# VHH binders against q9y6x5, part 297

Target 1, 379 residues: q9y6x5
Amino acid sequence: LPPKLLLVSFDGFRADYLKNYEFPHLQNFIKEGVLVEHVKNVFITKTFPNHYSIVTGLYEESHGIVANSMYDAVTKKHFSDSNDKDPFWWNEAVPIWVTNQLQENRSSAAAMWPGTDVPIHDTISSYFMNYNSSVSFEERLNNITMWLNNSNPPVTFATLYWEEPDASGHKYGPEDKENMSRVLKKIDDLIGDLVQRLKMLGLWENLNVIITSDHGMTQCSQDRLINLDSCIDHSYYTLIDLSPVAAILPKINRTEVYNKLKNCSPHMNVYLKEDIPNRFYYQHNDRIQPIILVADEGWTIVLNESSQKLGDHGYDNSLPSMHPFLAAHGPAFHKGYKHSTINIVDIYPMMCHILGLKPHPNNGTFGHTKCLLVDQWCI

## First folded at step 14 (VHH)

Design ga21 (framework vhh_8dlx_2)
Fold by ESMFold2-Fast, scan of step 14:
Structure ga21 (fold): chain B 379 residues (1-379), chain A 119 residues (1-119)
Amino acid sequence: as target 1 above (379 residues)
Amino acid sequence: EVQLVESGGGVVQPGRSLRLSCAASGFTVSSSWMGWVRQAPGKGLEWIGDIYSGGSRFYNPSLKSLVTISRDDSTNTLYLQMNSLRAEDTAIYYCATGKDYYSLAFDIWGKGTLVTVSS
């Protein structure tokens, strides 16, 4: 029987939540599996970019999903919302479900993972759900487990996405211990349901399960706002994305727009595209705009308005507050092993190894995940 | 070869009106995004306004009541009409366009025409 893998994402699950709150179900999962305490994600630390990096092993400049709102300078297309299903935006990379279906005669299944309801290189996940945030975790899980048991060719790769704790992290902020405790307890209960369902259906012992996230969360405040309207009039530029990383397309000379913005706030870095730090790997793509503004952690860029967000993400990927974790259990993984840090792009080549797939060229390093795997030599 | 040549500048008295012209060659004005930008002595560039390929016009809010942009397809020319000129309108005026039909940033500029508002 071919190996099977279920990849689960809880959006916005900051790694440090594991130290500040109790997760009895997740701890039982980890006890007989592995834990990576921090996953260093890609810049910008946002949902669509990082979810696509997990399944392609590529930095954003290489896979083309460079933000949740984008403009492509070559084709003049606008990515107007995060549910845009035009394959154009996703075709700069090959996600693992496409490789799984095309390289081996196997099926893939998806419950809401970003990109899985889009035909990419003329290939859509064999089984999928059109994105709808109102669909319960239980319904997503029931569909995934049905497809894992009742498919021909067999489903060997499955994905499951859940919007929490990101939505509550934005609403309450990560420092609201009362509200976040309630939200995180509910997530732990859902993890308990996941494990119980897999056991009841006879899937648990032979299925590899990865639980991870795309980014963390940091506390924001009405006392930490950067008002762009105080520095530059809207008529001088087209705004492609706002906060905490603003994408600016100048209508006049780029240098004049840069000069109006560069001293706008001590809590914001202003970069011409070619001056973006190399460590971000956020430069070589037509969807990255001529001027990029990067707010300091906890600062929000606004247009003469207050912000409703008490928590946000998108900040510098070196910040621990932006890091998720990774936990895994199954026949491919050691039991009771704890690892400090991997890069989010390392997940893709590890998953390809588990599934017996040849990875497409990627930015991950298989050696970084070797100690997690039973069939690898780790010293 | 794309070329933009501004004309119509000179010395004008306060309170008067002036129309600047921008003669375009190597491309069609009526299908292009074009605009006007000025630079006063010792100051940075100030966007005045633009006209999109479809004819929609956008202006700097500080100048909106004082300027009008138009174009003439038969002469392949862009115009800037300025009313109620003040000494602070003294500047070099540039017309500009994007390098292709869908450009959203000015990357091709004329050499400019000087407007001096004095008594």
Scores: ipSAE 0.000, ipTM 0.097, lowest interface PAE 26.8, mean pLDDT 89

Design ga22 (framework vhh_8dlx_2)
Fold by ESMFold2-Fast, scan of step 14:
Structure ga22 (fold): chain B 379 residues (1-379), chain A 119 residues (1-119)
Amino acid sequence: as target 1 above (379 residues)
Amino acid sequence: EVQLVESGGGVVQPGRSLRLSCAASGFTVSSTWMGWVRQAPGKGLEWIGDIYSGGSRFYNPSLKSLVTISRDDSTNTLYLQMNSLRAEDTAIYYCATGKDYYSLAFDIWGKGTLVTVSS
């Protein structure tokens, strides 16, 4: 009886891949569901920040996961990707699985979604897998579907995360049509496996499924490097995060560090924290460093070295190359409906509505997603 | 026109390994889902496991540690690798698939291959 939702993320799935490659299984999913062509993600356009924005409906400055590498100047704590499971980093927001478990007599399940293996506000996902990138998609799918079918109290919210096409996007770059075609076909086949498994287990007709992503991907080059060591000596600052958004903690006077950086490259913008553009919503958090460097699309910030990344993300969230898509199917969603754009923070209040949960205060607007839903009037 | 032909059965001693093959014709194994099912003498059908078009594999939990399903797309062949065979593994082994990718039932079956675990 209670509504059920499975939220699936394919990391780094750039929205326009849908127009440039064939996805027969995803297109069959969309035919009987809904498609949002572009999802405007939050700045910075990185994995941990955007995955947490999807499940909290908050900008990064509000939920506190402001990068994949962070430093909190007040507590002196350091966060590095996957290494720190300290709830401190995640406690500035309440993700939907916590709300699901606390407001209702319901369980949550998670296969690798960022944050789900951490107790947040003293609540951890009822069923979860400790993050391990080596675990196959089939094992993640087997666990999530087992928990959806065999749980008490019932699992009503489930998440599944997969690292591709992001890993291959970094390795090959999005302009490598031969390699990206192979990678994206494998992802479409995994979507086919997901749908087939849900049908075989009798879950498909009563389950709401959202397939989305956290960001896109843009082409990088050895011809587009910004050597930070040519701008400033490392003795002047501590580097908290490098590329394409560098987080700089001055060891000396902030103004002196800023003056050494501000004219170093025509292909990056240098911001004092208070001068970061308001449209980024990336200012009001102790984990945002006093100076932020933002590289232009396709440019990589390096420390007197080459970069092996042929693709990257993290860039300005106004760039279409940074945008993912959202597709959904299930009893809550219209069939065959296409929508142009939503904000990534809008996903959270929509999911709360589907699950019958009261959302925590958030930056999303339910009105932006109501046309996707069968129980809403689309004006 | 669509046909499945199992092979590789025979007499095998307890504790040994055996690999069964299923040659498919009239369709490509990578375009659909396929599975293995067995029937011991005087007993019902027991599902062993499936492989989906994208390569995801799902096994009967009681057999997962003892079997592996794989396919060779270039030879259009499905395999079942069985390890640590026991007398109770004596059965006719069938490979099966649905009519099409979206079928939820085994509509197409081979004639089976007999595995006898004895001695």
Scores: ipSAE 0.224, ipTM 0.691, lowest interface PAE 4.9, mean pLDDT 91

Design ga23 (framework vhh_8dlx_2)
Fold by ESMFold2-Fast, scan of step 14:
Structure ga23 (fold): chain B 379 residues (1-379), chain A 119 residues (1-119)
Amino acid sequence: as target 1 above (379 residues)
Amino acid sequence: EVQLVESGGGVVQPGRSLRLSCAASGFTVSSKWMGWVRQAPGKGLEWIGDIYSGGSRFYNPSLKSLVTISRDDSTNTLYLQMNSLRAEDTAIYYCATGKDYYSLAFDIWGKGTLVTVSS
């Protein structure tokens, strides 16, 4: 039997939620598996970029999904941030489901993971669901488990994506303990349903399962707004992305736009593309705009209006509030092991190892995840 | 017939910069990934970095700040820009590529170009 892996993402699951709320089902999963307490994601700390980094092992400048809203200056194409199916945006990297299908001649299955309903390098996930947020977790799980049991060639890599707790994190903010407690309890119940379903189908003991997330969440406020309209007139630039990382395409001289922005607010950093800090690995791609504005944690960039968001993400990836966690269970993983930190790009080479795939060149380091695996020697 | 021809090597003084070229024939440089590898006298092969067909670049972390890989699709040429050269950068530099888009091995190599960093 070839090894099998199910990769599950709960969008916006901040790592410190594990310390501040009770998760009885997730704790039972971890007791017989592994926990990485926080995962350092890639910049910018947004959904589409980080989900693609998980499955490619690449920084955003390398895989090309550099934001949830993008503009390519060479081709003049615009990326829609929720359902863009143009392969152009996804073709700068090879995600693991493509590698799985081409190297091992095995099948992949996907329930809503970003990119899985798009043909990438002329290859689409063998089984997939077109993105639709109204489809229940139970229906996604039913399809994934059906495909894991009833496929030829066999499904060896499967993905499952769920939009919470991100949507509620934006609406209530992560400091709203009453509302977030209710949302997170529901997530824990879904994890319980997942484990129960896999046990009932006889999959639990032989399937590797990873539960992770793309980013965290930080508290925002109407008292922490940066009004871009007070800095610069709309006639000077085209706005490609707004908050908390604004992507600015100048309509006039770049230096003039930069000079109007550079000292406008003490709560954002203004970078010419070539001055973006090297530690972000966010510079070498045509989809990164000539001027980038990076708001301080908890600050929202607006255009002469209020923001309804009480929580947001996209901020500096060194911030613990932006970090998710990773938990895993299965024959590849130790039981009852806790590890402090890995990089989100390290997940890809680990998954390739579990599946017996040769990874494409990537930014991850297999050594960082060795201690999680039973077939590896830890220092 | 696929061929890779490196050029631009020679003797350079410490602290200076050098750009190496790799002229490809028999295939289009944008059709598959390519990379640079070096071998210092009496040492093993050291990977420098790669560029994917789509333009994404990957570097050896120990060399990332010192090198840049680029290509000119119109002249079918791959480049390696090296800055702040040191005596330990003395090596034969090879460009290399896989036999097809999905090959993760460097199956096809140039003959190499010698770079000597000496005062």
Scores: ipSAE 0.000, ipTM 0.121, lowest interface PAE 19.9, mean pLDDT 89

Design ga24 (framework vhh_8dlx_2)
Fold by ESMFold2-Fast, scan of step 14:
Structure ga24 (fold): chain B 379 residues (1-379), chain A 119 residues (1-119)
Amino acid sequence: as target 1 above (379 residues)
Amino acid sequence: EVQLVESGGGVVQPGRSLRLSCAASGFTVSSRWMGWVRQAPGKGLEWIGDIYSGGSRFYNPSLKSLVTISRDDSTNTLYLQMNSLRAEDTAIYYCATGKDYYSLAFDIWGKGTLVTVSS
């Protein structure tokens, strides 16, 4: 009987929300499962890059989704639409649903996880929904549970993505406790509904469920803006991505552009591509631009305008505010165990182990997740 | 004392709309999952849809465009709105509630309310 796994992501769920707000349904889930308090994500701490790192176990420079807005210098292609279905952008890695379908006689199912509505290496998720933010959590969950219960070959890997609390984190900022309390209570209620649905359909006892996120959120302010137009004229460069990590493609000499930018703000680091810190693992890909600007936590890079965002992410991945959590329940997992920290790239080899799949070469370390699993020796 | 009482059934003409009510007592409707199930004469139970404690709604795909489930937490009442009624909708309609265990999914049922669609 093949093992089954449902991977759920609540976009932008900052780890310390668990300490500052009440989550009765999530707490009941964790009571009979495991909690990883912090997951150290990959740089840059953005949605598409980190969601693809979860399912490939690779740093962004290796899987090729290096930002939410990208330019490939070799092919001259642009990626700026969340609905971009060109396989070119996704083909530098093999996500777990592709491996699941190709190694075993098994199906995959997907409700909105980034990349699942794209044929990657000529393989698309067996069941999927085209990305549409207007589709309710209930409809996504209904499709996933129907596919888990009624498919042949059996669905053994399923994904479910939800845009909150990221959208509200941007709108209100994570320090708005009244608004964030309402948003997070709704998410906890959705977790409760997820568990109730799985129990009603007879799936709960034999299904491994992971609830995680791609990044956190930090407070921004109109008092913390970096006006790029005060540093350099638009005629000198093409802007590929703006904030909080700006990707600059020079139209003139690279050194001249760098010299105009390097002392523009005390709240921004300016890097030539080869000088990007090694700890970011953000250098070895043609989609990483010749000059990268990295704003300090809570600072927003703008083009002679105000910012409407009260919260943002994309910052240095060493910042605790950028870290999500991971909770899991099911036959593969211990009950009532808490773990401090794992790397987001460690999730992929753990999931491969649970599903009995041979992982593709990856940057994760299986040893980091051993203590979560009942069939492993934890030393 | 825990009970569910359905109301709003009766004889209705084809093409009309009808709203059924289910009054709960002895527990709060928002603390449990609740649903509607119907049984046509001589047939088995047909699931219509559920509303979960958090407010998520799930519908039988064959009925989704024709029905809406809602609740009023202040009056502790569950509703089923039905549109474009057909003769095939003639059935006893039951309100039910369950705990979060699959084997006990509908552990409390109402007595049912009869809906007859005819001229």
Scores: ipSAE 0.013, ipTM 0.550, lowest interface PAE 8.1, mean pLDDT 90

Design ga25 (framework vhh_8dlx_2)
Fold by ESMFold2-Fast, scan of step 14:
Structure ga25 (fold): chain B 379 residues (1-379), chain A 119 residues (1-119)
Amino acid sequence: as target 1 above (379 residues)
Amino acid sequence: EVQLVESGGGVVQPGRSLRLSCAASGFTVSSQWMGWVRQAPGKGLEWIGDIYSGGSRFYNPSLKSLVTISRDDSTNTLYLQMNSLRAEDTAIYYCATGKDYYSLAFDIWGKGTLVTVSS
């Protein structure tokens, strides 16, 4: 009977929330499973890029989802949440659900994971839900468990995405202990519901479950704004993405635009594309613009306006505030094991190993996750 | 002591709606998973649906469009709303809960409330 895996993402679940709040259900899950305390995500630390990195094992410059808002210089296409269903944007990589369906002749199921409602290389998840933020966690879970029990070929890979605690992190900021405590308690209760549902359906003992996230969250303030309109006139450039990483397409000489921006704020780094630090792995793609602005942690780039966001993400991936965690339980995983850090791109080759799939070339290192797995030698 | 008391049953005409209540004592309804089960005359137990501590609800697919489970934390009460009642819905309706959050079996039951759907 083939191995099965359910991959669950709670968007914007900062790793150190685990130290500052109580999670009785998640802690019970970890007690009989594994915990990776920090997952070093890819730059930029945004939702679409990091969710696609989890399922492809690739840096953003390699998989092509380089931001939540993009412009492709070669084809002159624009990407936003409203047109993310064009396969063009997703075709630079092969996500694990496509590999699962094509290599093993098995089915995949998806509840809202980014990219799963798009045919990628002419292959769409066998079972999926069109993205709709209004659909409850309960309905997503009900569909996933129904598909796990009633599929032919069998569903061996399933995904479940939930928008919290990211939405509340933006609204309240991660330092609002009262509101974040309420939100995180609700998340923990949903994790409890998930485990109980899997147990009730007889799925729990034979299913591998990974609970992770795409990024963290940092506190923002009206006292930490960078006004681009004070640096440069709008007539000199087209803005592709704004904050905290601004993507600038010059309408005039690139050097002139760069010179107007480079000394505008002490809280923002300005890079010509070829000068973007190598450690970001954010350079070699036509969707990365000629000039990139990177705000310091907690600073918001604005256009002569205030910001409503009290929390944000997208910042330098070396920042611990940008890191999520990973917890896992199931027959593939050790029980009661804690690991310090992995890279988010390492999740893909680990998942391929669990499912018995041959991974596509990727930036992950299987050796980084082997100590989590019962069938591997650790050191 | 943990106790469940169902109410709201009785004789109702076909096509009408009915709401059953389950008053809980000895625990808070929001801290436990709870469910509704019914038994028609001469038949076995039929699961209607569950509500988990986190608020997630799961229904028997045959009944999903006809029933809604809810709870009121202020009155510590679980509800079952039933719409478009038919003669085949005639049964004793039971409220049930597990002994703790990780229990998979209904180990605490109410005495039941009879619903008769008749012209």
Scores: ipSAE 0.015, ipTM 0.498, lowest interface PAE 8.0, mean pLDDT 89

Design ga26 (framework vhh_8dlx_2)
Fold by ESMFold2-Fast, scan of step 14:
Structure ga26 (fold): chain B 379 residues (1-379), chain A 119 residues (1-119)
Amino acid sequence: as target 1 above (379 residues)
Amino acid sequence: EVQLVESGGGVVQPGRSLRLSCAASGFTVSSGWMGWVRQAPGKGLEWIGDIYSGGSRFYNPSLKSLVTISRDDSTNTLYLQMNSLRAEDTAIYYCATGKDYYSLAFDIWGKGTLVTVSS
């Protein structure tokens, strides 16, 4: 039977949470599998960009999902929640479920992973759920395990997405130990339910399972605001995305807009597109705006208003607070192995190897993940 | 030292609803896997559904639209809500749990409560 893989994401699960809170179910999973303590995500450290990088192995400038809010200067299209199902936004890359389905006798299944309810290169996930945040973890788990066990052609690649702890990280901030302890305990219990359900259905011993996340979370404050309206009048520009990375489309002279912004706050960096640091790999795409503003960790860019967010992400991807983790279990993985760091783009070629798929050209390096795998020699 | 006691059974008319209760002692309902199983006269055991420690619920597909499993952690009680009862729902209903968190079989059973669906 072909190898099978379930990829699970808990949105906004900061790697550092593993050191500061107890996760008995996740620790039992790790004891029998592998742990990567830090995953260096792509810039910007936002949900849609990083979820698409996991399944394509590409930097955002290459896969085209460069933010959660986008504008394409060539086509004049806007990306928002109401039009995220337009294939135009997703067609600059081929995600792993599309490649999986284009091989013979393979199906894919998806419970809410970003992009899986969109036909990409005329291919939509064989089984999927339309995105709806109100659908319980229980219903997502029930559908995904039903599809893994009762499909023809067999489901060999499945995804499961959950919005926590990101929603609570924004609401309470990652330093609220009382509220975050409650939320993280619930997530650990859901991991327990996942493992128990897979064992109950006879799937556990033959299924590869990856548990990961797209980014971390950092503490914000009403004392750390950058008021953009104090820097520049709104008549000078169109705002494409605000915080903590602002995407600025000038309405008049780019140089004049840049000069009004560049010295406005000591807590943000202002870049012309061509001056964006090479290490971000965030430059070569029409959806990246002529000027970007990058707030320092924990600072929020606002428009003459207060922010309700006590936690946020999107910051510099070199920051440990922005890093998620990766844990995995199954026949492809060693037991009890811990690894320090991989890049989030490395997950894609590893998954292709596990599934026996030929990867599309990508920014990942298979060598970075080889020590996790039983069929590879760890030096 | 785990004791499970079902209650709420009796004679009910077709088309009505009924809620069964399972009182647990020596065991916290939120700490393990629990479920409901029934046995009609002269037939084998039929699984109704489970609830896991984290709250995830799974049902027999044939019964999913007709039943709901819930728990009240403060009263240490498991419930089975049944709607649109039919004569074929006449059975002894059992509350059950596994001995360990990841048990694959029900090792601990209640005494059962009889539900008779009749005019």
Scores: ipSAE 0.303, ipTM 0.722, lowest interface PAE 4.2, mean pLDDT 91

